# VH-VL binders against o27280: the designs that were tried, part 77

Target 1, 266 residues: o27280
Amino acid sequence: MDSMNVPEVLEIKRIVEESESVKTFIFSWDFRREVRPGQFVMVWDFRDEKPMSVSLIDPVRSEIGISIRRVGEFTDRVHGLSEGDLLGIRGPYGRGFELMGRDILLVGGGIGMAPLAALADEATARGMRVDALVAARTADELLFLDRLEAAGVNISTCTDDGSCGFKGFAHERLLTLEENHDMAAVCGPEPMMFQVMRILDERDVPAQLSLERYMKCAVGICGQCCLDDTGFRVCAEGPVFWSQELSRVREFGRYRRDPAGRRVPW
Below, E stands for the ipSAE of ESMFold2; O stands for the ipSAE of OpenDDE; V2 stands for 0.75 times the mean of E and O plus 0.25 times the DockQ between their complexes.

## First folded at step 3 (VH-VL)

Design p27 (framework fv_bamlanivimab; at its last look DockQ between E and O 0.01; V2 from the best seeds 0.00; counts 0 for: pae E 14.6 > 2, placed apart)
Fold by ESMFold2, look of step 5:
Structure p27 (fold): chain C 266 residues (1-266), chain A 121 residues (1-121), chain B 107 residues (1-107)
Amino acid sequence: as target 1 above (266 residues)
Amino acid sequence: QVQLVQSGAEVKKPGSSVKVSCKASGGTFSDYAISWVRQAPGQGLEWMGRIIPIFDTANYAQKFQGRVTITADKSTSTAYMELSSLRSEDTAVYYCARSTYDFGSGYMDVWGQGTAVTVSS
Amino acid sequence: DIQMTQSPSSLSASVGDRVTITCRASQDISDYLSWYQQKPGKAPKLLIYAASSLQSGVPSRFSGSGSGTDFTLTITSLQPEDFATYYCQQSYSTPWTFGQGTKVEIK
């Protein structure tokens, strides 16, 4: 039977408390099923299934990590589990991030840093220079800072309330950062991603953005994850899209291009 | 459960300004957009503009450009709309409304109770 | 600006009737259309978003259809609490605009 379509029941090997509201659940994983940063898995608690980004990919230790924020009934139940408890995992699914060049920028908001942390590990292992802009509402919600520092990532932070780093929005901080990166990877609240994408596009920095939509099947059959303008299925053609692909999607940030090809707000 | 509570009714003279507040509770204020919509007596709904608090970015309908200022205070979860150079035609009920920022953004799913503003001498 | 035109401006119907209200956009707005119900002295209430998606807590007798320029709101069994004014609204581009409203009166 193809294990990608049926949840494999796995034991929680370790739990890392990333913040008061975010835990990373670590499992043994057979890397004959390859996992790439930006891909997702469906996590099954024997009642419901939800898509979650992979935040740790460690083929040396044969481990995969999944970071989950407590935001509702499903995630409350999962956060109540202990090491040794069981979860079902299907996947991986979707298109992951593609690395290019030698210098990359990561822009993450809240739990959106999870797939970017995995990408940072791969990029630094390849010898790339990695800059990360880590955003949250408060200092307590900034994720993966110690891990990113240990990997050699150059970190800038911003918080809405100014409790750590730049006081303000990620896109405001981005305007003050150096402009020369070979690519960017962005994941977080869609309003943040929209504004960040506009700045990166203006600067001609190739950007990949990770989108989330409701998913039921995760393999492209049910249509619940579609971007209506294009018919793109987030679970099949994404969740990671290039900014050029998203430029054709009306619902993403609600912008259009003028006759000269420049972006125009509605 | 998100609620929006607006400041009380106001009576103003022509040429003055009014500032209406809209306090949010029960959700994360900075994750949404707050729009202002007015309705003159017996008339339809008119969108004035909106602010996205996480970006501190406001957008206005052309008709109100230069007369309206929409702001937000994230620390108090409160949005404000100030309309200047008031005339009798500005007599209306002013609503604030939340738009969700997801696929299909721009649909206003939570509304304040409305603030009646009367402009007369 | 995108003009939204509703038809009819008003109608009278009996409890139990099927009611349809149409909304036409001055340009293609895909499915960026919502419908609102407003009762006198009250704030508008969202019924339908994305042209056809029913908002949580709205009775199933309400439905929306259409895309592009032509949209319809249907009430399949009119109830006494449904007398109100109904508005369509586009969110395709700013300024967001509303139709002029359709007043539904129960005979």
Scores: ipSAE 0.000, ipTM 0.405, lowest interface PAE 14.6, mean pLDDT 83
Fold by OpenDDE, second read of step 4:
Structure p27 (fold): chain C 266 residues (1-266), chain A 121 residues (1-121), chain B 107 residues (1-107)
Amino acid sequence: as target 1 above (266 residues)
Amino acid sequence: QVQLVQSGAEVKKPGSSVKVSCKASGGTFSDYAISWVRQAPGQGLEWMGRIIPIFDTANYAQKFQGRVTITADKSTSTAYMELSSLRSEDTAVYYCARSTYDFGSGYMDVWGQGTAVTVSS
Amino acid sequence: DIQMTQSPSSLSASVGDRVTITCRASQDISDYLSWYQQKPGKAPKLLIYAASSLQSGVPSRFSGSGSGTDFTLTITSLQPEDFATYYCQQSYSTPWTFGQGTKVEIK
């Protein structure tokens, strides 16, 4: 058995409150185990296990951060934890983002900004120009703006209610932007990603998108995260996909499978 | 008519700190970024940093990292620049300037009148 | 950091003259280039943004051109009020940087 598949019990080093519903849990990390933006880890609270994106990668401090949105029982429990408490972490898993070019566009919605924040750090460290379109329902739900600004990222915000930045959805805002980028990374609600991808494709901007699916094993065995028609496993072939790959995925932007295997519309 | 009004001239001793204010009027403070740019006597313009008040976080030029703090008070539409450990070389006119923070931005369309800071023993 | 190099550092011209100032970036900055005018004792004034867009209220005798690394500010017919120092500024990436300036003096 691969050692990476055994959860390592780690102490929560710090907790950053990103918003009312999102916390970032910071752990000491041995970077002999490489981790890339876009990859995920399985977080185990000794009762249940959920995949979570890595939102912070800090080799200098030997830390990683995992941003978790409060959405259910598992995350409720995790959000109840304090610094010094323990969690099981196994991974990282999946395919992360690739960086290419000089100018990169990040389009994130809600908690989808988590992996993109990590990517932004890497991109800026590489001397790339980073534009980040950060979307949320309301201003209070916009994530990582402080981190992005501090890193020199050019930020454009959009909110459904117009409380910050452009009033509307990410794809609508994107249509108003004329800047060209060498590549794009997208993560957020799948309907958002679907629309954004279409725009980027029309503009001939190579795009990578991070998908979210029900995930059980994280090692490509159980098939719970398989995408229809292609057989792509989000945990193995993803969660980051190129737009060309997703163009082959019929269900993308349309529906997903629930734990029982039933089609659930977005 | 958008205006940026800065605080008055300062005379400081070496090693001390100076805090300059920049009050915005006639516009929406939250829709813009505030940059600080200084100009030593007879010299060119030097960008120090920027804050986006709505984010309440600043970006600094590395040259000033750790010595400059840019803050903003949204309730009063006022930005602040504090420079510590002052040296004679910090003698300059300090300007605040407004820019957007969206893509394609970065031009400073509205400037304060400038604040002269003199550092002398 | 991106270095901005202006040329010339100074020039003498007469009213009615065509004046051209150049700015070169150390790397490709696309069109993220602005031009400012500064008169003695005054704050800089934005003239051109996005390399070629004329700021509202700026006379049409001012124009900007260029992309990538080479940019030009042109005054088609110099007016008495145009004697000043001009600066280019890149906003491609932080830290934003300015050219050294070009002083336009009366001949």
Scores: ipSAE 0.825, ipTM 0.909, lowest interface PAE 0.7, mean pLDDT 95
Fold by ESMFold2-Fast, scan of step 3:
Structure p27 (fold): chain C 266 residues (1-266), chain A 121 residues (1-121), chain B 107 residues (1-107)
Amino acid sequence: as target 1 above (266 residues)
Amino acid sequence: QVQLVQSGAEVKKPGSSVKVSCKASGGTFSDYAISWVRQAPGQGLEWMGRIIPIFDTANYAQKFQGRVTITADKSTSTAYMELSSLRSEDTAVYYCARSTYDFGSGYMDVWGQGTAVTVSS
Amino acid sequence: DIQMTQSPSSLSASVGDRVTITCRASQDISDYLSWYQQKPGKAPKLLIYAASSLQSGVPSRFSGSGSGTDFTLTITSLQPEDFATYYCQQSYSTPWTFGQGTKVEIK
């Protein structure tokens, strides 16, 4: 399947400004190459390529969307592009989310809402009840609220500064919510995901968590992306993992590795 | 205590549009969703849609999609429901009601007094 | 859309009676069920939310029970002000939907 490993040069059809720092780039997509929520693509600006989660999957319009936060040189260049400009897209790669049961909880922090927005669309299309806890530092950084509401998702928000909804962190908000769910999907900063996972484990809610660190390598191209003691390769076996798999990883939520392999607290 | 105060009764001709207002008095609706529910004479309650003002987002029942628009002005704590292409079967009392938008929400604890809309030639 | 069916559509009762009204959902809605009271010419008033939680200010003679598809509203000692139409409403999935109503009449 050489076509998956060769970038296709695609025209930017539409750009949506999600916030001051986040844009969604929309492309026409041939759905003979199936894309599932939780998968990622490699985005190539003809200088560098970076992995980006797919945030919109629309077979009716034959479109995909890729949401990108401005955090460095590559993303600054991409944010400078306009409708009609070209980007290389390779993929999709990775495991997508699995849906089960009737009720799903989504917990997203910052740009982690991107893959969860695509999942919300699929879950609502299947007739599932979807509850989304959307967390950010400030109200201006809450993402996809309009899209989630239009899809019929039940939204709860929390912001670190209290500017919208609960004042505090996602796990603190989750402790005040007594709804039970058949499953959960979680994506955001690793310390947030660790705390959320612990609460869901105590409530016997199976959860899938999306780990986007170490996703420098495309699936099957680089084998060096891995998790701590378990040896899971994020690009090959992830980025989506069940909570039971992550419970065996001592470093999850506590430490990361720098380029030299040293343990660094989150 | 927060109250929802609606605009007065309207008589409209078929094919026209009506815009009903709902203002929060004694408080704000920023942390709440505002739903619109109608009731035709002698009939039950029918949910039309809701808006979450802090997100500036609305969701509509499929039956009303394309004819109803729900908006909110946060600065005046006022929500609006506009229904276009009016037909005689749109004759009803239209209520606004607030709910929390968080999980388990959808129960409406504060209701406006209702606005009678009559569509006749 | 989720259909909500109430039983009975109407009933006659006297002050002091115990009244029960049932509500059935066309699919499992867990406990996302509310009960409202409506008097002629007035807006509905919330009585019960989350199937069994009594709204603040509502008299304790009102209670709700049930989960899944079958729900009950009970009034243990009917008062004169309780003659009204009662509606159940699901908030499991949009669009929110109401039962057809149960009219509680005097005599």
Scores: ipSAE 0.457, ipTM 0.744, lowest interface PAE 2.9, mean pLDDT 87
ESMFold2 (binder alone), look of step 5: mean pLDDT 91; pTM 0.943
OpenDDE, look of step 5: ipSAE 0.816; ipTM 0.907

Design p28 (framework fv_bamlanivimab)
Fold by ESMFold2-Fast, scan of step 3:
Structure p28 (fold): chain C 266 residues (1-266), chain A 121 residues (1-121), chain B 107 residues (1-107)
Amino acid sequence: as target 1 above (266 residues)
Amino acid sequence: QVQLVQSGAEVKKPGSSVKVSCKASGGTFSDYAISWVRQAPGQGLEWMGRIIPLFDTANYAQKFQGRVTITADKSTSTAYMELSSLRSEDTAVYYCARSTYDFGSGYMDVWGQGTAVTVSS
Amino acid sequence: DIQMTQSPSSLSASVGDRVTITCRASQSISDYLSWYQQKPGKAPKLLIYAASSLQSGVPSRFSGSGSGTDFTLTITSLQPEDFATYYCQQSYSTPWTFGQGTKVEIK
């Protein structure tokens, strides 16, 4: 009803190939409609609509970027588009990240680095010290390393296969890193986020975690966007939650929801 | 801008408990952490623990674990420190202090006036 | 626990003197170090945070330096109101720990 809930048809201004499976689509954006790191938009290809995190926020150039991984029919079609083609965008939606303190740890897995790249830009602009742990299966799947380096971020990497940085998982690498941060932000596969949260809780580092799994309903009209014990609706109250909020949810890290809203073990 | 006002002096018997309050005024209570630091007569400063009201979490120095409880009431902007099983060596001035996250985490820029707790038989 | 050691434990100085107090951490704490001043019967007052940042309202004669394990507080021209005990404090890891204090006394 509001202009934020009506798709605006925007021209693809520029496409950046982040990897063989990930592209960032850049659009001109009117910043009278505020966008914050951690928020998402609904991307409409005139057939289907899917939620995508905002990965670039540039008010100086009046641009936003949306990073999309090729994983199915919708994303395959979008990856086939060229500069000058049109997409529908509505939003932004959801709760963005909050920044506090002078030091932040970012922990990103795969495409989870997309919202964290936008957050890194804001944290750096605020004069914060930014440490990033970037995790992926292989070196070719590590995202935004050049952008993070250009922003002055202190980067650590890990890959499952050992092709870049530490050989192992994000939480194993985290155990070898500096223990002091005022806050952390985490985005990636839920089992990874659960292990990372546990370590950060033991270190008394408050963390914000982005739960992007239930972003099928941008306006919060469906009950499928729920967490088990608290009834939080990800599209309405998230996708970003403090670790203190998630520590009270029995579902986090143990169960996921299917399209019918039923609990399914990981 | 922010001020911390503590409750008055206490005289306690060994084995009893004491609960000291720290009321904040000015600023937003949930924007900072509250630490408790004690100082025995003629001794240095000793950190006991802190609470972060925004996250409803407290952590303690291991020396006090099991005897100290730090809580916060957001509705009254008041932090509390309760120390149980009091001993004569707990005789000290107890301070509350604010830690902000604006720049350089963990420094304490605003302090309460202190609460003298004397443990005597 | 991270141990903080100050040197000296006490010193005698005259008004106008340059005073230097050092603080050593048992492990690297980056720049997560603060300096406090305490006068008898009063709460501590923050002077320096993040090793070298001067707290608002603190006179410019106070300065801090250092990183890692070795830190210094300097008072360039000691004033009568500066006779006090000074403490360093690390906030790199819990529990936060203080140095034993340095008492600055009138010579």
Scores: ipSAE 0.006, ipTM 0.410, lowest interface PAE 14.2, mean pLDDT 82

Design p29 (framework fv_bamlanivimab)
Fold by ESMFold2-Fast, scan of step 3:
Structure p29 (fold): chain C 266 residues (1-266), chain A 121 residues (1-121), chain B 107 residues (1-107)
Amino acid sequence: as target 1 above (266 residues)
Amino acid sequence: QVQLVQSGAEVKKPGSSVKVSCKASGGTFSDYTISWVRQAPGQGLEWMGRIIPIFDTANYAQKFQGRVTITADKSTSTAYMELSSLRSEDTAVYYCARSTYDFGSGYMDVWGQGTAVTVSS
Amino acid sequence: DIQMTQSPSSLSASVGDRVTITCRASQSISDYLSWYQQKPGKAPKLLIYAASSLQSGVPSRFSGSGSGTDFTLTITSLQPEDFATYYCQQSYSTPWTFGQGTKVEIK
């Protein structure tokens, strides 16, 4: 019986404070179980479990990292833990990012930089040229800048309030960047991702976008998850989708679902 | 351009191990992954596993987990596949093949010539 | 594991014929599908990757189409050198899996 989807209880080896609201929890990992950028794990605190993207993949040190933003009661409890404490981890789940061509643009908003940081490590190790547009509401919410710089990534920043870099939204900053790329990877709030996707489509740049809301399909027996106006099996195909796939989804970037399944504007 | 050259044919007894080599020439060894694929006489292709040299990690098909070990020596640009506890049904031609980190990652564009492994009682 | 099923398992054709081979995945694999040609005693040769992209050096009479679960390899105007066994392969998730093969034989 080794196909059971059971959490493995792991010790928190190290905690990195990324910002006032974000911490990366680092665990020893047996890389006989492969993990790729864009995949997620379920984090269990012995009361509740939530999906979290893998933000560090380090086979040399035999470690993975999971970056968690403090948003609610679950994440507040996890942020209260210390090195040596235990968490349950199961997975990885989902389709990871695929790399294409010689150069890649990463566009990340807030915590959306977490899976993109892992992707940046893989892309630079492969020898690709990596440009990153890092967006946040304020300077204090820009994540992984030091890590990206150390990896040789060419960084552009923007903040809504202008406290660091370009003053404005990610898509407004992208319009001022003239270089085309062989591909792009995008992760952040859906309205941001929708606007960025439209610009990349006009430039004929294929993009992969990570949809956080579809990660929950991995925790239940139910496999009947579909996008509005499409027949995609989200738990098998997500959370990462190509822009050509998402262009057919009327819901993407415009609507979300409430607990009753009703369409609600962003 | 990359070429893959494999070691020569092997004849083994049941219960023994075999280690097949795959030497890459041309290109940067760390820019691609190396998969191992076998084919029993008159049968189709069966993926065994792959190694990602830049991460020094390998993943395997569950059928071979515990019996197969795939390694890479970056200094000699050589990948190895070792299969232990050999059975007669392991008689096959074993191929190494490379994949790049390109669109549709996982397609194998360059293949070795194959290594015949015969397991006889 | 994702199961790949090819149809037909074999077919007979004449030079100049249009040949169609289909491949079905047991679950959606988007466009992570490749086609290979294998001749007796030789290693497989990549023909098509990403469902529809023609590998450099492969004749334009070969084409691929499909997405999700249903895929097709088409050979227009079959040539003598095209008599071989053809395999589809998914790379959407590990383990990577192949179809059982389609043997294209001369009539």
Scores: ipSAE 0.000, ipTM 0.394, lowest interface PAE 16.9, mean pLDDT 82

Design p3 (framework fv_bamlanivimab)
Fold by ESMFold2-Fast, scan of step 3:
Structure p3 (fold): chain C 266 residues (1-266), chain A 121 residues (1-121), chain B 107 residues (1-107)
Amino acid sequence: as target 1 above (266 residues)
Amino acid sequence: QVQLVQSGAEVKKPGSSVKVSCKASGGTFSDYAISWVRQAPGQGLEWMGRIIPIFGRANYAQKFQGRVTITADKSTSTAYMELSSLRSEDTAVYYCARSTYDFGSGYMDVWGQGTAVTVSS
Amino acid sequence: DIQMTQSPSSLSASVGDRVTITCRASQSISDYLSWYQQKPGKAPKLLIYAASSLQSGVPSRFSGSGSGTDFTLTITSLQPEDFATYYCQQSYSTPWTFGQGTKVEIK
């Protein structure tokens, strides 16, 4: 049964070293199961299962890519794998990005550039003009710049430490850029996304934002995915939301919750 | 302020290759994109391609795809344009020019002095 | 590719004249349009970027206007050093393309 709820054991075909902390794992994929930018898959190392955004969608080569940042025990184990090793993959899950208009702004922070790289490929294939603001803490954490340039994307960079491009945060750089876009897509740390959303709202640019922290909720394995002010469940609607849907969520961009359920500032 | 200094004039036979250099001073290569623009005698300006050195990849105009290669050596702040399978129609002055790579940019504010390339039998 | 068409291809003018050069894009390019001046035997010099922004060091008699597909370069009072060829250039998408040029000649 070719069901997205049944994990397939797939061979790692290629591994691309994106940075010291990020690798893209490439698998052969049967595109009878359509994959769209903004969707994720569950990656199973035969011990634990974690949601990962799809960062490459290549129907010509019949491949998908999954970019994984090394942040803990599961991702450390996966980073230790080699070409030819096996992983379980199921999905895709979640809402993908919706494209509209003639031009799009992408704003990506760190690993949040991964789903946006897949979106950039689709947008350029559709003949859209793509502008990307790529943000990271340091120059060596800027991701997918070579791939975006190859796709014809117009790139701006910023780093917290000033090691590449504008010195500062994504929203500070965006304030110095006055281009008007038909839409935007944003993915990165929640405080970055909140500040960027505010600027895009002021400019009347409709934006879609990806809330990657809630991807597990989209497969129904987490009961804590209800956003506080709206009562809708991220697991049913996400991970991609329009800015209009997020404008009433008081918690978005301001607070997170600790293991005890307490609100703590970002 | 930055200056771009190009290599000297070249005379080449049809079917050969030419490699022109463009050295930047007074700024880091990581802040700039470098374009190559040519001008045949009495003709207008023609964009050939550009490189953003920090990305390590170049974009080319379709007309030159397969014949042109643009590279950069970040350690020497030098960009190169190599054009192969030369024809008499490639006789032109070749310019390098810089811009920032932020979206909305694409204007070339500093230009090299030009390199005359003559293709003759 | 985006085609850039300038009008006129050449014009004759006297010192003190108002000169207007137009540039038309084959599709909308927003304000991603630059103007360059080129004198014989020399590299081009940037005059205007983002359709209307005057480059530092360029005299205020030069101005640019327009958006979308139609753009204009104006020289309000032509000086002897302004006899040159002028080019528009789009940077909205690669490949970047130039207009064919407008030669401003002494009358």
Scores: ipSAE 0.014, ipTM 0.534, lowest interface PAE 7.5, mean pLDDT 85
Fold by OpenDDE, second read of step 4:
Structure p3 (fold): chain C 266 residues (1-266), chain A 121 residues (1-121), chain B 107 residues (1-107)
Amino acid sequence: as target 1 above (266 residues)
Amino acid sequence: QVQLVQSGAEVKKPGSSVKVSCKASGGTFSDYAISWVRQAPGQGLEWMGRIIPIFGRANYAQKFQGRVTITADKSTSTAYMELSSLRSEDTAVYYCARSTYDFGSGYMDVWGQGTAVTVSS
Amino acid sequence: DIQMTQSPSSLSASVGDRVTITCRASQSISDYLSWYQQKPGKAPKLLIYAASSLQSGVPSRFSGSGSGTDFTLTITSLQPEDFATYYCQQSYSTPWTFGQGTKVEIK
């Protein structure tokens, strides 16, 4: 049996309050097991298991961080945990982001900034210029601004209510920006990603997008995260996809499958 | 009219710390970044770091990492630069300067009047 | 860090002269280049941003050009108030860095 598929019980070293609804849980990590931005882990609270993106990768401290937004019963339980408590972690899984070029654009919405924050760290460490468009509904929901600033990332903010930065949606803000980038990484609400992808395609900016789907096994067996028409498994072929790949996915930006397999609109 | 007003001249001993303030008026403090730039006598300009007050955390030039702390108080529209372990080489005029933080920004359009810091035994 | 090299370090000119100052970056900085004027005992003043955009209130005799690694500040007709030191600054990536300056002196 592959050791990667067995949850490792890890102690929560630290908890960072990112926002009212988002916490980052930090764990010791053996980096003999490589992890890349954009990959996810399965988090097990000994009752249920959910996929979560890695938002912090720190080989120096031998730590990883997982940012979790409080959205349901599972995450509610996890948010109730304290430092020193235990969680099961297995992974990492999936395809992470690739970096290329000199200038990278990150477009993130809400908790979608989690994997992008990790990517920003790597990109900056590689000497890349990183521009990050950080979007949220309100100012207090903007994530990782302090981390990004500290890393030397150029930040543009976008909020639905205009409480911070551009008033409007990420794709609307993007339209007002004239800068060209060598590549883009996008993660957030799928409608946002869909619009952003269109703009980037029109501008001939290679883009990678991280999808979120219901995942059960994380190993490409159960098929719960299969994308219509293509058969792409988000847990195996993704969650990071190139825009060209997603252009083949009819459901992208339009609908998703719920746990029962029914089409659910965004 | 947007203005940055800095605290007065400082004379410090080696090994001590200095904290310079920069108060913004006539504009929105939260929409901008505050940089600190110093200039030794007869020398050029040297960027030390920047803070975007609304974000709270600063970015520093590596040269000053661990020795400089830039902070901002949004309630008073005031930015601070604290430099510790002062050396004679730190004798300079220290400027705060405003810039935007969005893409394409980085130019400093408003400057404080400067604060002379002299480090001498 | 990105190194900014200005040339010349100093120059002498007369009122009415065309003055050209160059700035070279150690790597491409696209158009993330600004020019500042500084007079003795005064804070720097922004002249040009984004390589070629004239800051509001700055006389039209000042202009900037260039992209990538090579940039130029031009004063078409030097005025008495233009005798000062000029600096270029890149904001492509942190840390932001300045050129060493160009002192424009009266001939």
Scores: ipSAE 0.627, ipTM 0.859, lowest interface PAE 1.2, mean pLDDT 94

